VHH binders against UPF0284 protein YN1551_0030. Designs and how they scored, part 1

No score or structure here was measured in a lab: all are predicted.

Target 1, 347 residues: UPF0284 protein YN1551_0030, of Saccharolobus islandicus (c3nj62)
Amino acid sequence: MIKEYYGAETFILNKDFAYILVIGTTDVSLIPGLTIAGATPELTHFTPAADAEYVLLGKCKSINTIPVSPTGIPTPALLTRASLSFINPLKIVVNAGSRILPKIPYIDLQGEPGKDIRKQALSMEKVNNIMENSIKLGEELSNEYELIMIGESIPAGTTTAMATLLALGYDAMDKVSSASPDNPKELKRKVVEEALRNLPTDSLQRLAKVSDPVLLGVAGTSLGFKGKILLAGGTQMTAAAAIINEFDKNKLKDITIGTTKWIVEDKFADMLSLAKQVGVKVLASMLDLSISAYEGIRAYEKGYVKEGVGAGGSAIMALVRGVSNNTLVRKIDELYSELVGSNNLHI
Structure headers, positions and changes below count from the first letter of each chain, unless a header shows other numbers; antibody chains are not in Kabat numbers.
F, E and O are the ipSAE of ESMFold2-Fast, ESMFold2 and OpenDDE, as the mean of both directions, binder to target and target to binder. V2 is 0.75 times the mean of E and O plus 0.25 times the DockQ between their complexes.
[cut] stands for letters that were removed.
Atom coordinates printed by the task and the answers are left out, and those that the model quotes come from them; centres of patches stay.

## First folded at step 1 (VHH)

Design A01 (framework vhh_8cml_1)
Fold by ESMFold2-Fast, scan of step 1:
Structure A01 (fold): chain B 347 residues (1-347), chain A 124 residues (1-124)
Amino acid sequence: as target 1 above (347 residues)
Amino acid sequence: EVQLVESGGGLVQPGGSLRLSCAASGRTFSSYAMGWFRQAPGQEREFVALISWSGGSTDYSDSAKGRFTISRDNAKNTVYLQMNSLKPEDTGVYFCAADLYGSGWYPESEYDYWGQGTQVTVSS
């Protein structure tokens, strides 16, 4: 039920772990057509806060329901909560720079929301704050855990991930995934090509121009953590791994990306070639949501949403502990039915 | 392990003020979300206020909003509850609670460590 790539091994995942969710926003999400995170453009800024609230509480406080796409497909936070319900790890929310702050306790990296990468994403002051504070967090977590799983929530994060990979020298143009099956490649290309003009030589300065607070927070936490790390996410996590590798060439031996089959099988992207270029190991959960009672959940099988909030990594953690596909889908349906207000638990 | 010791309780007249302190000992105080709960005689324990580990986020019960302020001093390993405009219905034992990186205001069972409580009496 788990595919292993590039030397990844599942046996290291049978340890107690903390789930770390790094949240943030970027003004790249305001460019029409780049993201479907949220039922309306107005709700896009609420998505990271609402995702964090849902994972921790089972309900959102910042919006009246959970984040859904414009076509009614629920947030991958639903899949994450379902998977983690069988484990109940410590859950830590880390604010790297979100416009809307979650109404739950969180660790603040003293960052800021990312700006339009065609100008300047982050000031150097805020980049330094995010990196220093996230490294410190990783060091602190090392005293209590041998394993952590780091997820993310940031709308339009695949665009900043592509810009980040390209700025660091990887062959990444058109290789990142999208929450939409159509993947707006032409628009992403234009935004990223403009962002890559007049790049500084220094790596931190390049990241300040084109990256986002979440990628920096994920990378910093990883650099500070002494144990094993599962980066729970898709093509965005290849960008995080690239940043880690830029600052510590030996660190990737302790890092594995945990993602979904929908990401690795996405024919309109190329996650596995990105991972191979960076030198990072990959695990993919082979969850089959076709048996779900709900059309919105089955839409993942059609290439909608695919990943986020650490959904793939969370499923991997449940699967390695002996939770079956049918049990996970039943739990997903149970949680979704409570949000809809109907009791359709038949699989 | 964290140990919590409350202080600052006492008898006060309606409309008065009290400042409660909760001193924490042990490693990783800066990693804990801190909450205040209270229990009136014959009643269940109820939530009053919380503050995130960084101090960047706070939340209050409806009865505490506008009257109480929670704050923390990580250098002193202490969390405070400033209580203004006290009412007789604020009478109870006030407990400090710590939740490691958690969301701990929902059920009291989510909090990892608890103090012994400090009595607050609002009466003429």
Scores: ipSAE 0.000, ipTM 0.163, lowest interface PAE 17.5, mean pLDDT 85

Design A02 (framework vhh_8cml_1)
Fold by ESMFold2-Fast, scan of step 1:
Structure A02 (fold): chain B 347 residues (1-347), chain A 124 residues (1-124)
Amino acid sequence: as target 1 above (347 residues)
Amino acid sequence: EVQLVESGGGLVQPGGSLRLSCAASGFTFSDYAMGWFRQAPGQEREFVALITSSGGSTDYSDSAKGRFTISRDNAKNTVYLQMNSLKPEDTGVYFCAARPSYYSDFTEAEYDYWGQGTQVTVSS
């Protein structure tokens, strides 16, 4: 139920771990057509905070609705909560630069929300803050854990990931995934091509121009951590791995990306080519949601959402501990039923 | 190179006051909750006071309530314990300790870093 690529091994994951969720926002999400169809700018800004709240509490405090799309498709935070319910790891929320702060405990990296990458994503002051504070967090976690799993929540993060990979010299044009089945490649290409004009020579200055606070926070935490790391995410995590490799060429031996089959099988992207170029190992959860009782859950099998909040990595963690596909899908269905049923009581 | 250095201990008469200081270095002080513990001769360490990373909330042992005040200055990487109305029972070695603010539940009691301690003696 788990496919191993590029030397990845599941046996390293049968250890106690902390779940780290890095949240942030970027103004790239405000460019029409780069986020899921029908999402408002207001809802987009609340998504990372709401995702973090749902993973920790089983409910959202920062939004007045449930975290389900207009068509009934739930946030991948629901899949993450279901998977982690069989393990109950320590959960740490890390704010790299979210416009809306979650109403739960979090660690603040002293960053800022990302700006339009066609101009300048982040000031160098905020880049330095994110890197220094996230490296410190990784160092501190090294005293308690041999393994951590790092997930992310940032709308439009695949666009900044593509820009980051290209700025670091990888062949990444049109290879990142999208939350929709119909990846808006032309729009992403135009935004990224403009962002890549007049790049600085220095790697950190390039990242300040075109990246986002979440990619930096994930990379910094990983650079500081001394043990094994599962980067729980899709094509965005290849960008995080590329940043890590830029600053420490020996670090990727301790890093594996944990993702979903929907990402590795995405016809409009090329996850495995990106991972191979960067030199990072990949595990893919072969979770089968087609057996779900709910159309919103089965939509993942049709290429909607596909990944986020560490959904794939979390499923891998549950599967390696002996949780079956049927048991996991049953738990997903139970949480979805509770989530949708609770909304019917709010008038 | 994490270091917590306590100062301000000494000999004081019953009813007197002392202010303890703990200077922190080698970690991001503003991300840590800071606590004071004490150990009387021949006894285990006991909790005295705690202040959250922001300084917005404090907790005290029953014996410290109303007499001791914990405070912090994040710009100076220092935590303080103001001790008033001191009693012979307050005699002991006082330790500064740091606990990460990122613990997602409040049942975890582990402190990552400890100072070497400063002696407080309340006697005539």
Scores: ipSAE 0.000, ipTM 0.099, lowest interface PAE 22.4, mean pLDDT 86

Design A03 (framework vhh_8cml_1; at its last look DockQ between E and O 0.03; V2 from the best seeds 0.00; counts 0 for: pae E 13.8 > 2, placed apart)
Fold by OpenDDE, look of step 2:
Structure A03 (fold): chain B 347 residues (1-347), chain A 124 residues (1-124)
Amino acid sequence: as target 1 above (347 residues)
Amino acid sequence: EVQLVESGGGLVQPGGSLRLSCAASGRTFSTYAMGWFRQAPGQEREFVALISGSGGSTDYSDSAKGRFTISRDNAKNTVYLQMNSLKPEDTGVYFCAAKRGYWGDYDSSEYDYWGQGTQVTVSS
């Protein structure tokens, strides 16, 4: 139920671990047509907080709406919560830079929301804060854990990931994924091309210009952590791996990306090629949601959402611990039913 | 491992132009930032130009700015250095260098692979 790429078969997954969810926002999500990770572009700024709250509480506090699209497609946080319910790891929310703060306990990296990468995403001061504080967090986690799984929630993060990869020198144009089955490749291309104009030579300054707070938070946490790391995500985590590699050439040996089959099978992206370029191993969960009783959940099989909030990594963690596909889907259906039922939605 | 082979060097008069090429081996050329360095007789190796893996970012030494242009063709696994308005002080051995998975750097020690170099001589 898990596929291995680039030597990931030796990665140890059966140890106790902490789930770290790094959240933030980028104003790139406000660009019309770029992402569907919210009912409107403006509502995308609530997504990270809502995702974090749902994972911890099973409900949202920052928004009054169900984290379900108008067509009934749930946030990937549902998959995460379902998977982690079989394990019950320590869960820590880390705010790298969110315009909307979650109404739950969280660790703050003293960053800021990312701005439009066509101008300047982050100040150098805030970049330094994010990196320094996330590294420290990673170091502290090492005192207790040998394994951590890091997830992310940031709408339009695939666009900033593409910009980041390209800025770092990788061939990443038109290769990142999307929450939509139809990846808005042309729009992303235009945005990223503009963002890449007049880049500074300094690596950190480049990241400040075209990256986002979550990528930096993920990278910093990873750099500080001394044990094994499962980066739960797709092309965004590939970008994070690239950042990590920039700071420490030997760090990726302890890192593996855990993602979903929908990411690796995405015909509109090339995550595996990117991973190969970066030199990071990949695990993909082969979770089959086609047997779900709900159309909104089955939509994942059609290419909707695909990843987020550590969904792929969480599924992997559950599956390697003996949870069957059917059991996992039943749990997903259960949580979905509760989510929809509580709001009298007939989806 | 990446092997680099420079070409295009030679003798040119002051004010002349040369185009250097560097052919790289391997299948993942675009994942390497490339740089040009030069070494004059009795001098230390110095930075000339750098380009990111995608070609989206370039930078130059103060001496090279406005006169030299670094570019690359990833389909051909080749990086170029167009040198215009050459001066006698530009004389030296020019080296191509590759930095894996990183942005370019001004520090030669950050590069992983080097060519054998090509001689450029600017003289009247």
Scores: ipSAE 0.010, ipTM 0.272, lowest interface PAE 10.8, mean pLDDT 91
Fold by ESMFold2, look of step 2:
Structure A03 (fold): chain B 347 residues (1-347), chain A 124 residues (1-124)
Amino acid sequence: as target 1 above (347 residues)
Amino acid sequence: EVQLVESGGGLVQPGGSLRLSCAASGRTFSTYAMGWFRQAPGQEREFVALISGSGGSTDYSDSAKGRFTISRDNAKNTVYLQMNSLKPEDTGVYFCAAKRGYWGDYDSSEYDYWGQGTQVTVSS
């Protein structure tokens, strides 16, 4: 139920761990056509706060609606919460730079929301704050844990990931995923090509121009942590690994990306090519949602959403502890039913 | 490849000041944390100061605290060590060093690139 790539191993995951959810926003999500269907661009800024709240509380406080699309497709935070319910790890929310702050406790990296990468994503001051504070967080976690799992929530983060990988010299054009099964590659390419004009020579200044606060927060926490790290995400985590590699090549030996099958099987992207270029190991959850009672859950099998909030990594952590596919899907269906109710099954 | 060249050393009276500079050549300077180390005759190389890639975080040896200040100018690819209240025990060859990564290290073996050093002599 777990597929291994590039020498990844599952036995290192049978340790006590902390789940670290890094959240932020980027104004790239305001560009029409980059958001998921059924959401206005401005509402995407609420997604990270709502996801963090749902993982921790089982409900959202920052929005007055349920975290399910108009067509019935739930946030990947639902998959994460279901998987983690069998483990109950310490959960830490980290604000790298979100416009909407979650109404729960969080660690603040003193960053800022990412601006439009076609101009300038972050000031150098805020990049430095994120890096310094996230490295200290990773160092602190090393006192208590030999393993951490790091997830992310940032709308339009695949576009900033492509820009980041290209700015660091990787062959990443058209290789990142999308929450839509029809990846808007031409729009992403246009945005990224404009962002890459007149790049500074300095790598950290390049990241300030075209990256996002969440990638920096994930990378810095990883750089500071002395143990094993599961980066729970898709193509965005290859960009985080690239940043880590830029600053400490020896760190990647302790890092594995844990993702979903929908990411590695996505024919409109090439996550495995990106991971190979960066030199990072990959595990993929083969969780089968086709047996769900709900069409909204089964939509993941059709390539909707695919990954986020640590869904793949969380499933991997449950699976290595002996939780079966049937048990995970039963829990996913229970949580979905609690959000939607029987009156909404037609969607 | 990163090349480091120190300058600013010399002969100084006790209580005097010197500013050491370390000019870097090569690619991206801000991806390297920087350190200053010194070596007195017959002694091992010892840690003096370190600075993060951005310049936002610094640390010092006990003997340097309160007297020395490390800084960097990433636009000019240069790191500095301002040394005040110099003592004869500060005499030695001062080396700048670069370590790939954001944070520096107290252990000299962790640094990838080294300058040739600049002599600082404080007359007893």
Scores: ipSAE 0.000, ipTM 0.217, lowest interface PAE 13.8, mean pLDDT 88
Fold by ESMFold2-Fast, scan of step 1:
Formats: sequence, C-alpha cells, structure tokens
Structure A03 (fold): chain B 347 residues (1-347), chain A 124 residues (1-124)
Amino acid sequence: as target 1 above (347 residues)
Amino acid sequence: EVQLVESGGGLVQPGGSLRLSCAASGRTFSTYAMGWFRQAPGQEREFVALISGSGGSTDYSDSAKGRFTISRDNAKNTVYLQMNSLKPEDTGVYFCAAKRGYWGDYDSSEYDYWGQGTQVTVSS
C-alpha cells in the first residue's frame, strides 16, 4: 500500500535504480534536546557512519552495535536494509561532511561537518565543493541509470531543514518532524530564529549560513542527475526539494519524495503542507509495524524515529515490486533478531 | 529571471588585454551558472568559458585556456572575463549567458538568458 499525493505516480519506480546514501553531521546535533540519535551527544557523531555501514554490510564497524535511541529503538537503517534485501540495488555511500568517516568505500564530496547555524554552517569553499562534486556525481550516474533513490543520515537534520526552508522563503516554522513523538518545537524555533538573523541576500550564501552538507549533497546530486529521482525521506527532503527548485524551477517534475505514513500522519508537524508549498510530489509507504514481534520495532507506530536512511522510499521500492507488508515486517524482525541474538544491543 | 548587461569591450592591439563585465539583476544570482560565448564575423556562436554558481569551478575552450580567466562576484551580481594575450582571431561579439542551475554548459542552447553582446576587436 502506497498513498499518492500531489500527482505522484508509482509506475516510474518499477525500474532498475541505484540507492545513494548521503551522510553528514552538524554541530546543531550538540544542542541538547534536538536529536535522540546515537543515545548520547558523543555517540550521535557515529550515527551516519554506522547507518551507512549497516545498510551496506549488515553490521556496523564504527560502533559495536547499531545506532539506537536513548530508549533502545533501532535505527531506520534496519528498515532500509530489510526493504532493499528484496531488490539488491547498487548502494553508493556519499560523504558530504561526516565527523566520523565510515569504514567502507564512499565517494567524498570534499565538504565538511556543518557548524552551528546560529553563526555559519559552512564556508563558501566547502559549499562550492559539495555542490560541484555532487552535481558531477549526478551527471556520472545519468550514464548508468534512469532512476536513483537518494536517502540521508544526519542527526538534527530537521532543524537545519526548517532553517533552510525559512531562509528560502517558505512557511515552515514548526512544520518539521522529530525522531521524538514530543517534537521539541520551542528549542528548534529558538535555534532557527537565531540562525535567520542577518541573512545574506544571495541564495547560496544563505544556504552556507543555515543549511547542512547533506541537504546540499542531496540537492546537487539531484540537479546533476538527468533521470527520475526518489528523494527517500521526510521533512528534510522537502528542504532538499526547495534547494533544487531554487536552482532549477523545472526540475521538480522529475522528483518525488518517498516517505513513511508516520511522517505524513505526524500531527505535530506538517510535511504535506511543506511539499505542497515547494511543489514536490509525495509517496508514502503505508507500512504497518504493529505486527512486529519486537517492542523496539513497534515503537515506530507510536511516533518514534519515523524516518531516516531512506526507510520510507526503500519500503515503497519493495512494495511496488510486490513485496507485502507482512513479508517486509517478517524480514525486519529477522534482521533485528540476529542483532539481539548476537548480544549486540546494549540499551 | 535575470537581465544581463555587458561592458568592457573595445579595440586592442594584438598581445593586449581586456576585462569584460556582465552585470546581472536579482537576489538569486548564485542559482545561475554563467557562460561567455563569442560570435566571430561570419561564424557560428561558440563557447569561450563557464563558471559555476558560486565561482568554485570553471572551464574554458581550448583557445581560451591559459589566456582567459572567468570569475564572478555574487555580492555584486557580476561575472567577468579577463582576456590576456589577445589575438586577431579573438575578434567578435562577446555574450554573457545565464543558465538556471549550479553548473554551466558548453551548448549555447542550454542557456536561458543572454546579454546584448559587447564588441571585441583585436587589430594591428
């Protein structure tokens, strides 16, 4: 079951594709309460590298287990790996600016970790590197594929997404999601309001001030790619689509966001309003995890985590190929049981 | 949308230098990749140089490499072409062009907006 919004169509997704995972970190993640990724602020820096390792290898090398929330809820990389196991696409990890580098092959955009957006997120040199190298990557992928799916892993990325949308002129205050069901709206609002003071007039200079390396890497790859694109993510992907639209007003006709029902039905955000404002099509996987044997997996149904690592888009790709909800949940449970049975989970 | 106004053309002796400027309108100037093209008398319009949206990457035609430098100042909404060691075969009308997107193109048909052109004449 896939729900279609704003003219989105599933038929284009029944093609060979590459899965592109863009990873990065931002110092916004160090502000207490903005993210629950990695269980602690120190472990949060490992989350993008560990997510990439898990999707590619089925195990993490940068940490002794998988990333989990403070309450033990597993990373959405688990959902992504389960979904993609039925397809086995080429998987490409792209480093836009991660503080911890994954111990697997990756393409380096020559960016840097994002800094505090209340000061300056990225130098213009690093913005140029990310944009130019990601556009070249998209152009190279165009020689091999007519479709790509781009996912992301960046803790606190919804805060930078909100700042990015607002800096580009969209009505985005308090409309982004959170990994927590109790979205820390007041904290995000304060950080973003501070970041938006004294914005440059030029669009790229605004993005350098308030965005993050992953949003730029997603946008650049999309701008360079000539085929159809599934942006696998939630409210962060509406910000990526906004950047794409800023640089190419006609590009969104080739772009669809693939997300989860937990994002589109989030009563404490408004992803669909953001997508409508930007002019981007949306597909939502109506995956039902309530039938999982594991409490940590069922927690997604209660509004925890909800999205990341391209989980929603990956589920959509499996569903359009005839994989059922029950088959996907069984696979998620199998992968989770392997982690539990090896005594890998400590939290 | 963007409007482009070129300046800096003129007459110069072989071996001389000229600096062309192209002033653009709009707060979104960095969302446009910029190119310089020229049209020699009796010839088709040809590629000279391109620059990415923020100026971090450039590329040149074979005839321009080592002699011409393209640059931009996004705070001033201006793109420049510094032309050194000019040759009679560099004579032509020089156009700046803007393409929506971060990266430019070698094909003139890919550009959305064009300046009026500025005449460059290299003669002894």
Scores: ipSAE 0.220, ipTM 0.663, lowest interface PAE 5.0, mean pLDDT 89
ESMFold2 (binder alone), look of step 2: mean pLDDT 81; pTM 0.825

Design A04 (framework vhh_8cml_1)
Fold by ESMFold2-Fast, scan of step 1:
Structure A04 (fold): chain B 347 residues (1-347), chain A 123 residues (1-123)
Amino acid sequence: as target 1 above (347 residues)
Amino acid sequence: EVQLVESGGGLVQPGGSLRLSCAASGFTFSSYAMGWFRQAPGQEREFVALISRSGGYTDYSDSAKGRFTISRDNAKNTVYLQMNSLKPEDTGVYFCAAGSDYFWDTPSEYDYWGQGTQVTVSS
């Protein structure tokens, strides 16, 4: 149920781990057409805080509902919570730069929300804060754990990931996924091409111009951590791996990306090519959600959402511990039913 | 049977110091983050300080930063709070708490609580 690529090995995951969720927002999400059709700017700003709250509490405190598409497709936070319910790891929420702060405990990296990458995403002061504080977090986690799993929640993060990969010299144009089956490649290309004009020479200054606080927070935490790391995400995690490799050429031997089959099999992207270029190992969860009782859950099989909040990596962690596909889908359906039948979802 | 027993409280003058101790038993101490909280009469418990399982990470409320130091001795199943430059506003019942998560500053996230020790700062 797990495919291994580029030398990735599942047996390294059979140990205690902490789940780290890095959250942030970027004004790239406000560019019309780069987010899921029908998503409002207000909902987009609340998504990372709501995702973090849902994973930790099973409910949202910053908004009365978990973020769902207009057609009732839930955030991947639902899949993450279901998978982690069989393991119950330590969960740490890390704020890299979210416009809305979650109403739960979090570690603050002293960053800021990303701005329009066509101008300047982050000030150097905030980039330095994110890197210094996330490296320190990774170093502290090294005292307790030999393995961590790092997930992310940032709307429009695949656009900043593509810009980041291109700014670091990778062949990444049109290779990133999207939450929509109809990936808006032309719009992403135009935004990213504009962002790449007048790039500074220094790598950290390039990242300040075109990246986002979450990618920096993931990279910094990874650079500080001495053990094995599962980067739980899709094409965004190839960008995080590229940043890591830029600052420590030997680090990727301890890093594996854990993602979903929906990302790996995405015809409108090329996750495996990005991973191969960067030199990072990949594991893909081959979950079959077609057996779900709910259309919103089965929509993942049709290429909606696909990944986020560490859904693929969390499923991999459950699968390597002996949780079956049927058991995972049953838990997903249980949580979805509770959510749909409560004040947490608008019908 | 889980027990957290606080000690070291008392009456102190403004600018003085106190060292609080919390002795833990009945659970695997080294598997829990430890926190100190305080409560003024009629108010909710507020966060003071936190220490991770290993002692490698600490965090403090804004009012405690630079004045208080949290530490732990896993061999002795004990967590400490060294309180310096005490102010009348520091008066309250001080509770130690054990949580399964590293970085909790909210009371509802802690699994086990002591009965508290009184700290009174007055001239």
Scores: ipSAE 0.000, ipTM 0.157, lowest interface PAE 17.2, mean pLDDT 87

Design A05 (framework vhh_8cml_1)
Fold by ESMFold2-Fast, scan of step 1:
Structure A05 (fold): chain B 347 residues (1-347), chain A 124 residues (1-124)
Amino acid sequence: as target 1 above (347 residues)
Amino acid sequence: EVQLVESGGGLVQPGGSLRLSCAASGLTFSSYAMGWFRQAPGQEREFVALITWSGGSTDYSDSAKGRFTISRDNAKNTVYLQMNSLKPEDTGVYFCAADTRYLGYDTESAYDYWGQGTQVTVSS
């Protein structure tokens, strides 16, 4: 049920852990046709806050339902909540720079929402704030945990991830995934090519130009944490690993990416090539949602959404503890039915 | 409904010790950095001590360093301030506060929730 790549091993995951969800937004999400993380461009601003609320509470406070794609497919936060329901880890929400703040407790990295990467994503002041504060968070977590799992919620995050990888010198053009099955490669390529014009020499200044607050927050937390880390996500986490490697060449031996089969098997991307180039280990959840009673859940098997909010890593954590595929899908369906059948909430 | 309730204040002699407690309810306590502030008669509110959400890091004002110790018990949703070698200048109302913005700050504006305070009087 879990595939291992590049020396990744599941036995390191059978430990107590904290779930860290790093949230943020970027104006790259406002470029028409680039992301499907919300039903409308306006709703994409609410997605990270709503995802965090749903994982912690089982309901959203910032919107009336849960985040859905333009085609009505529910957020991967649903998969994450289902998986973590069998474990009950400590859950910590970390705000790296979200336009909408979640109505739950969170740790603020003193960042800001990312701007258009074709000009300047972040000021150096905010980059320094995010890095310094997330490193301190990782150091604090080291006092209580030997393992953490870090997930993310940021619409259009694969575009900033591709720009980040390319800015750091990796062969990443057209290798990142998309929430849609058809992946808008041409538009993503054009945005990133413009963003890469006139790059600074300094690594932090390059990241300030083309990255996003979530990638920096994930990287900083990882750099500060002294134990083992599961980066729960897809191609965005290869960008986070690349940032980590840029600042600490020996750190990746303690890091594994936990993702979904939908990311690893995505024929319009190349997750495994990115991971190999960066030098990071990968685990993939082989969770089979085809047995779900709900069309929106089965849509993941058709290449919609695929990953986010640490869905793959969370499924891996449940699977290594003996939770079966059938049990996980039943819990996903149970949670989804509460949203669909409730007089209080609609999809 | 978020509530922070301070206790343990009272009258002590110079050189004495006092332990303040702050019980929190209505929040996920383990996700909050906690701080202690005080307000002396005729003065503005000032920072005393902070402790991060995990308890792994602490910070103190210059006046509190070496004399005061902040600690927490996440199982009891309680933060403590152990005050030793008390001086008349330590007299004031002591407030506990919860901060969601970072791992703790020494600025009043960083704290989202506040208790009503507990009186500490250091006098012969």
Scores: ipSAE 0.000, ipTM 0.304, lowest interface PAE 12.8, mean pLDDT 87

Design A06 (framework vhh_8cml_1)
Fold by ESMFold2-Fast, scan of step 1:
Parts: structure tokens; sequence; C-alpha cells
Structure A06 (fold): chain B 347 residues (1-347), chain A 126 residues (1-126)
């Protein structure tokens, strides 16, 4: 039910853990030509706050609609909530730089929303704030937990992840995933190629130019944490692992990425080669959503959405505790039915 | 799912005004961001204006800024495009489109607009 890559082991995950959700936004999501076709800037700004609210409350407060696409495909936060419903870990929302703040308790890293990476993503002041405060958070969590799982919510995060990996010297061009099966590789490539011109030599300055607040917050929390870490995500987490490795060459021995089958099997990306290059272990949840009663849920099997909000890592945590595929899909269907039925959405 | 029907197109002289309407049927109109696109003879379809699901955000093409206003009435399931100071270059078929967008990953092209009206013809000539 779980595939292990590069020396990853599931038995270390059968421990109490805290779920850490790092949220943020980036203006990469607003670049003309990339979002004109089907998305509004307003909707992308609300996504991280709405995801965090849904995971904690089972409902969104920051949007006036439900987190389901017009075709009925739900946010991966729904998969995360379903998985974590069997465990009920402590859930901590961490704001690294979201334009819309969630209407729930959160820890603020004193960062800012990322700007256009073709110019400058973050000021050094905000990079230092994110890194210092997230490292401190990791250190504080070390007093209470031997294991944490860190997820993310940031629209356009795969583009900044690709830029980050390339800026740190990895062979990452066109290897990151997309929520859409029609991954817009040429547009991502063009933006990233421009962003990589005139890179600083210093690693933090390089990250300030091309990265995003969420990748920095994930990396800093990981660097500060003394125990074992499951980075819950796909290709974005390979970028976070690369940042971690840049600042501590021995840290990856305590880190494993937990992702979905849809990410590791994505023919239009190559997450496993990114993980291998970085030197990070990978676990993949082999969930079969084809048995869902709902087309929106089954869309994940067709390569839509694939990952986010720690969906894959959360499923792994449920599976290692004995929750079956059928039980998990039933819970996903229940939550989906509640989400859709309460708002009279056509599904 | 949603069905979109445009109306209000027609012939107008340069400097004139026209108001397009797009009536949406189906569930949860208020969940959709709405856009207007146009296609001039012999050209590709291009963006004109959009309005968020809440109405709190609007955006316009450079050619539309200052002349066109997009608005919506969620109680009537209708989106509008008020076009002022019309020019011959505004001639084309105007399409209404519905999108919630891939808000958990917005790296998508025009194919993300799954619901399109059939279009309404706008002709600006003397």
Amino acid sequence: as target 1 above (347 residues)
Amino acid sequence: EVQLVESGGGLVQPGGSLRLSCAASGRTFSDYAMGWFRQAPGQEREFVALISSSGGYTDYSDSAKGRFTISRDNAKNTVYLQMNSLKPEDTGVYFCAASEGPYYDFWSDLRDYDYWGQGTQVTVSS
C-alpha cells in the first residue's frame, strides 16, 4: 500500500506526531499569460487560508464558496482531513507569507508573500525572519515530539520549487508536477529561465531571489527540529529538502518525503530523479481512488491535483496505523458528500 | 456544471455603447469566476475582462481598461460587460466563460475554462 524508495522505512512513522501546515502565496501565481486562461488572482490568494481552515474545521471561512472546482474536483485538503480524522494529531498552522490570513489560530513567521521571482522573490529581512522563526519553531517542537509531518499550501509552488532546485545546482528543468494533467511546462520554463539570470553567489541571497516563503518555512522548521521529519508533499518537497541539504549536509538522514502515487507516477514530471539527486528518501501512498462514488475524487487518478496540503504524507500516516484503502476512500466520500451537499453544488 | 447564454450583441457606431449579458444556469453560479473573451475575424480568442466569484476582484485587458466595466448579479445568475467608447477594433464574437480556476494550482491555459457560451456578435462600424 506504501512504496519505499531510496532507503525509506515506514516503521519510524508509527509514533505520535504533530501536523505542521506551512501556508503562503507568491506573485508567480499572478504572472500574465500563465493565469489568464482559467484562474483569477483573488481565488489563488485565498487558497492557503481556505485549505488551512478546512483541515482544522471541516469548513472554509475565508472564501464565499467551497473549495471544489467547477468540475467537482476538491482541494487536496479534503484528502488530508479524511486521513487525519483517524489519528487526530495536534495541527499547527504556520503563516510564512500568505496574502489572506486564515480565520483560525496560526503561528506567524514574520515573512511576506513572495514576489515575482524574475526580479526578487523576498527581501533579505523577510528571508532572515522566516528562517530564524521557523528554526526556533522546530527547536521548540523538539521538546514535545520525536516526529513531525510538515505539509504546504501555496499556489504556483511547483514553479518556485523548480527555480529553487535549479538555483541550487540540480537538474530540475521540467521535472516538477502540476495540479493539471496539461502541465504548462513551456510557461514555467520561460519564467524560471528569466529568474535564474544574474543569480547571487550566496545561498540565502539566491533563495531570496527565486524561492518562496513556504519553501523557506518548511526548510527552517526542519533544520530546527531534532527528531524525524516526514515532508508531506511532492516535487515541492524535493526543493525544500535541497534547501535543508544546502545548510546541513547530514540532516537528510532524518528526513523522508511522503507523497502520492500520482506524483511518483507522473509521466510529465520526474519526482523520483529529483529526490535521488538531492539524496532524500521517499515514501509513496499507493491509494486507489478509482473506487470512489464521485467523479471529482476519481479525477485524482486521471492526474488532476495529485498532491497538496500534505495529502500523500497524511494518507501514509493513516495507512501505517492500519487504516485500509477502502476505509480511507469511504471517509473521503463522506467528507466530499458533506462539502458538496451543504452548498447544493452539482456533482 | 453550468450553461452560459450571452445576449446584448449588435451593430453600433464608433463611440457608441453596448451592454452584454451572460445568463448562467446550473448550480452554484456564485462559485464561478466569470470572464469575457472575444475573437476578431481571422484572430485568436483573446481575454477582455474577468470578475471573481465574490465580485471583489476585476481585471481587464489593456484595450478594455477605462472603457469596459464587468459586473455581476449573483441573485440573478448574470454577469455583465458594459462597453463604452466602442472602436472598430472591438468588433468580434464575445464569449462568456465560467471558471473557478485551478486555485490549488493555477498554472493552466484557456482550456481550464470548461464552460463557454456560444458567443454574441459585436460589430462596430460607421
Scores: ipSAE 0.000, ipTM 0.154, lowest interface PAE 16.3, mean pLDDT 85

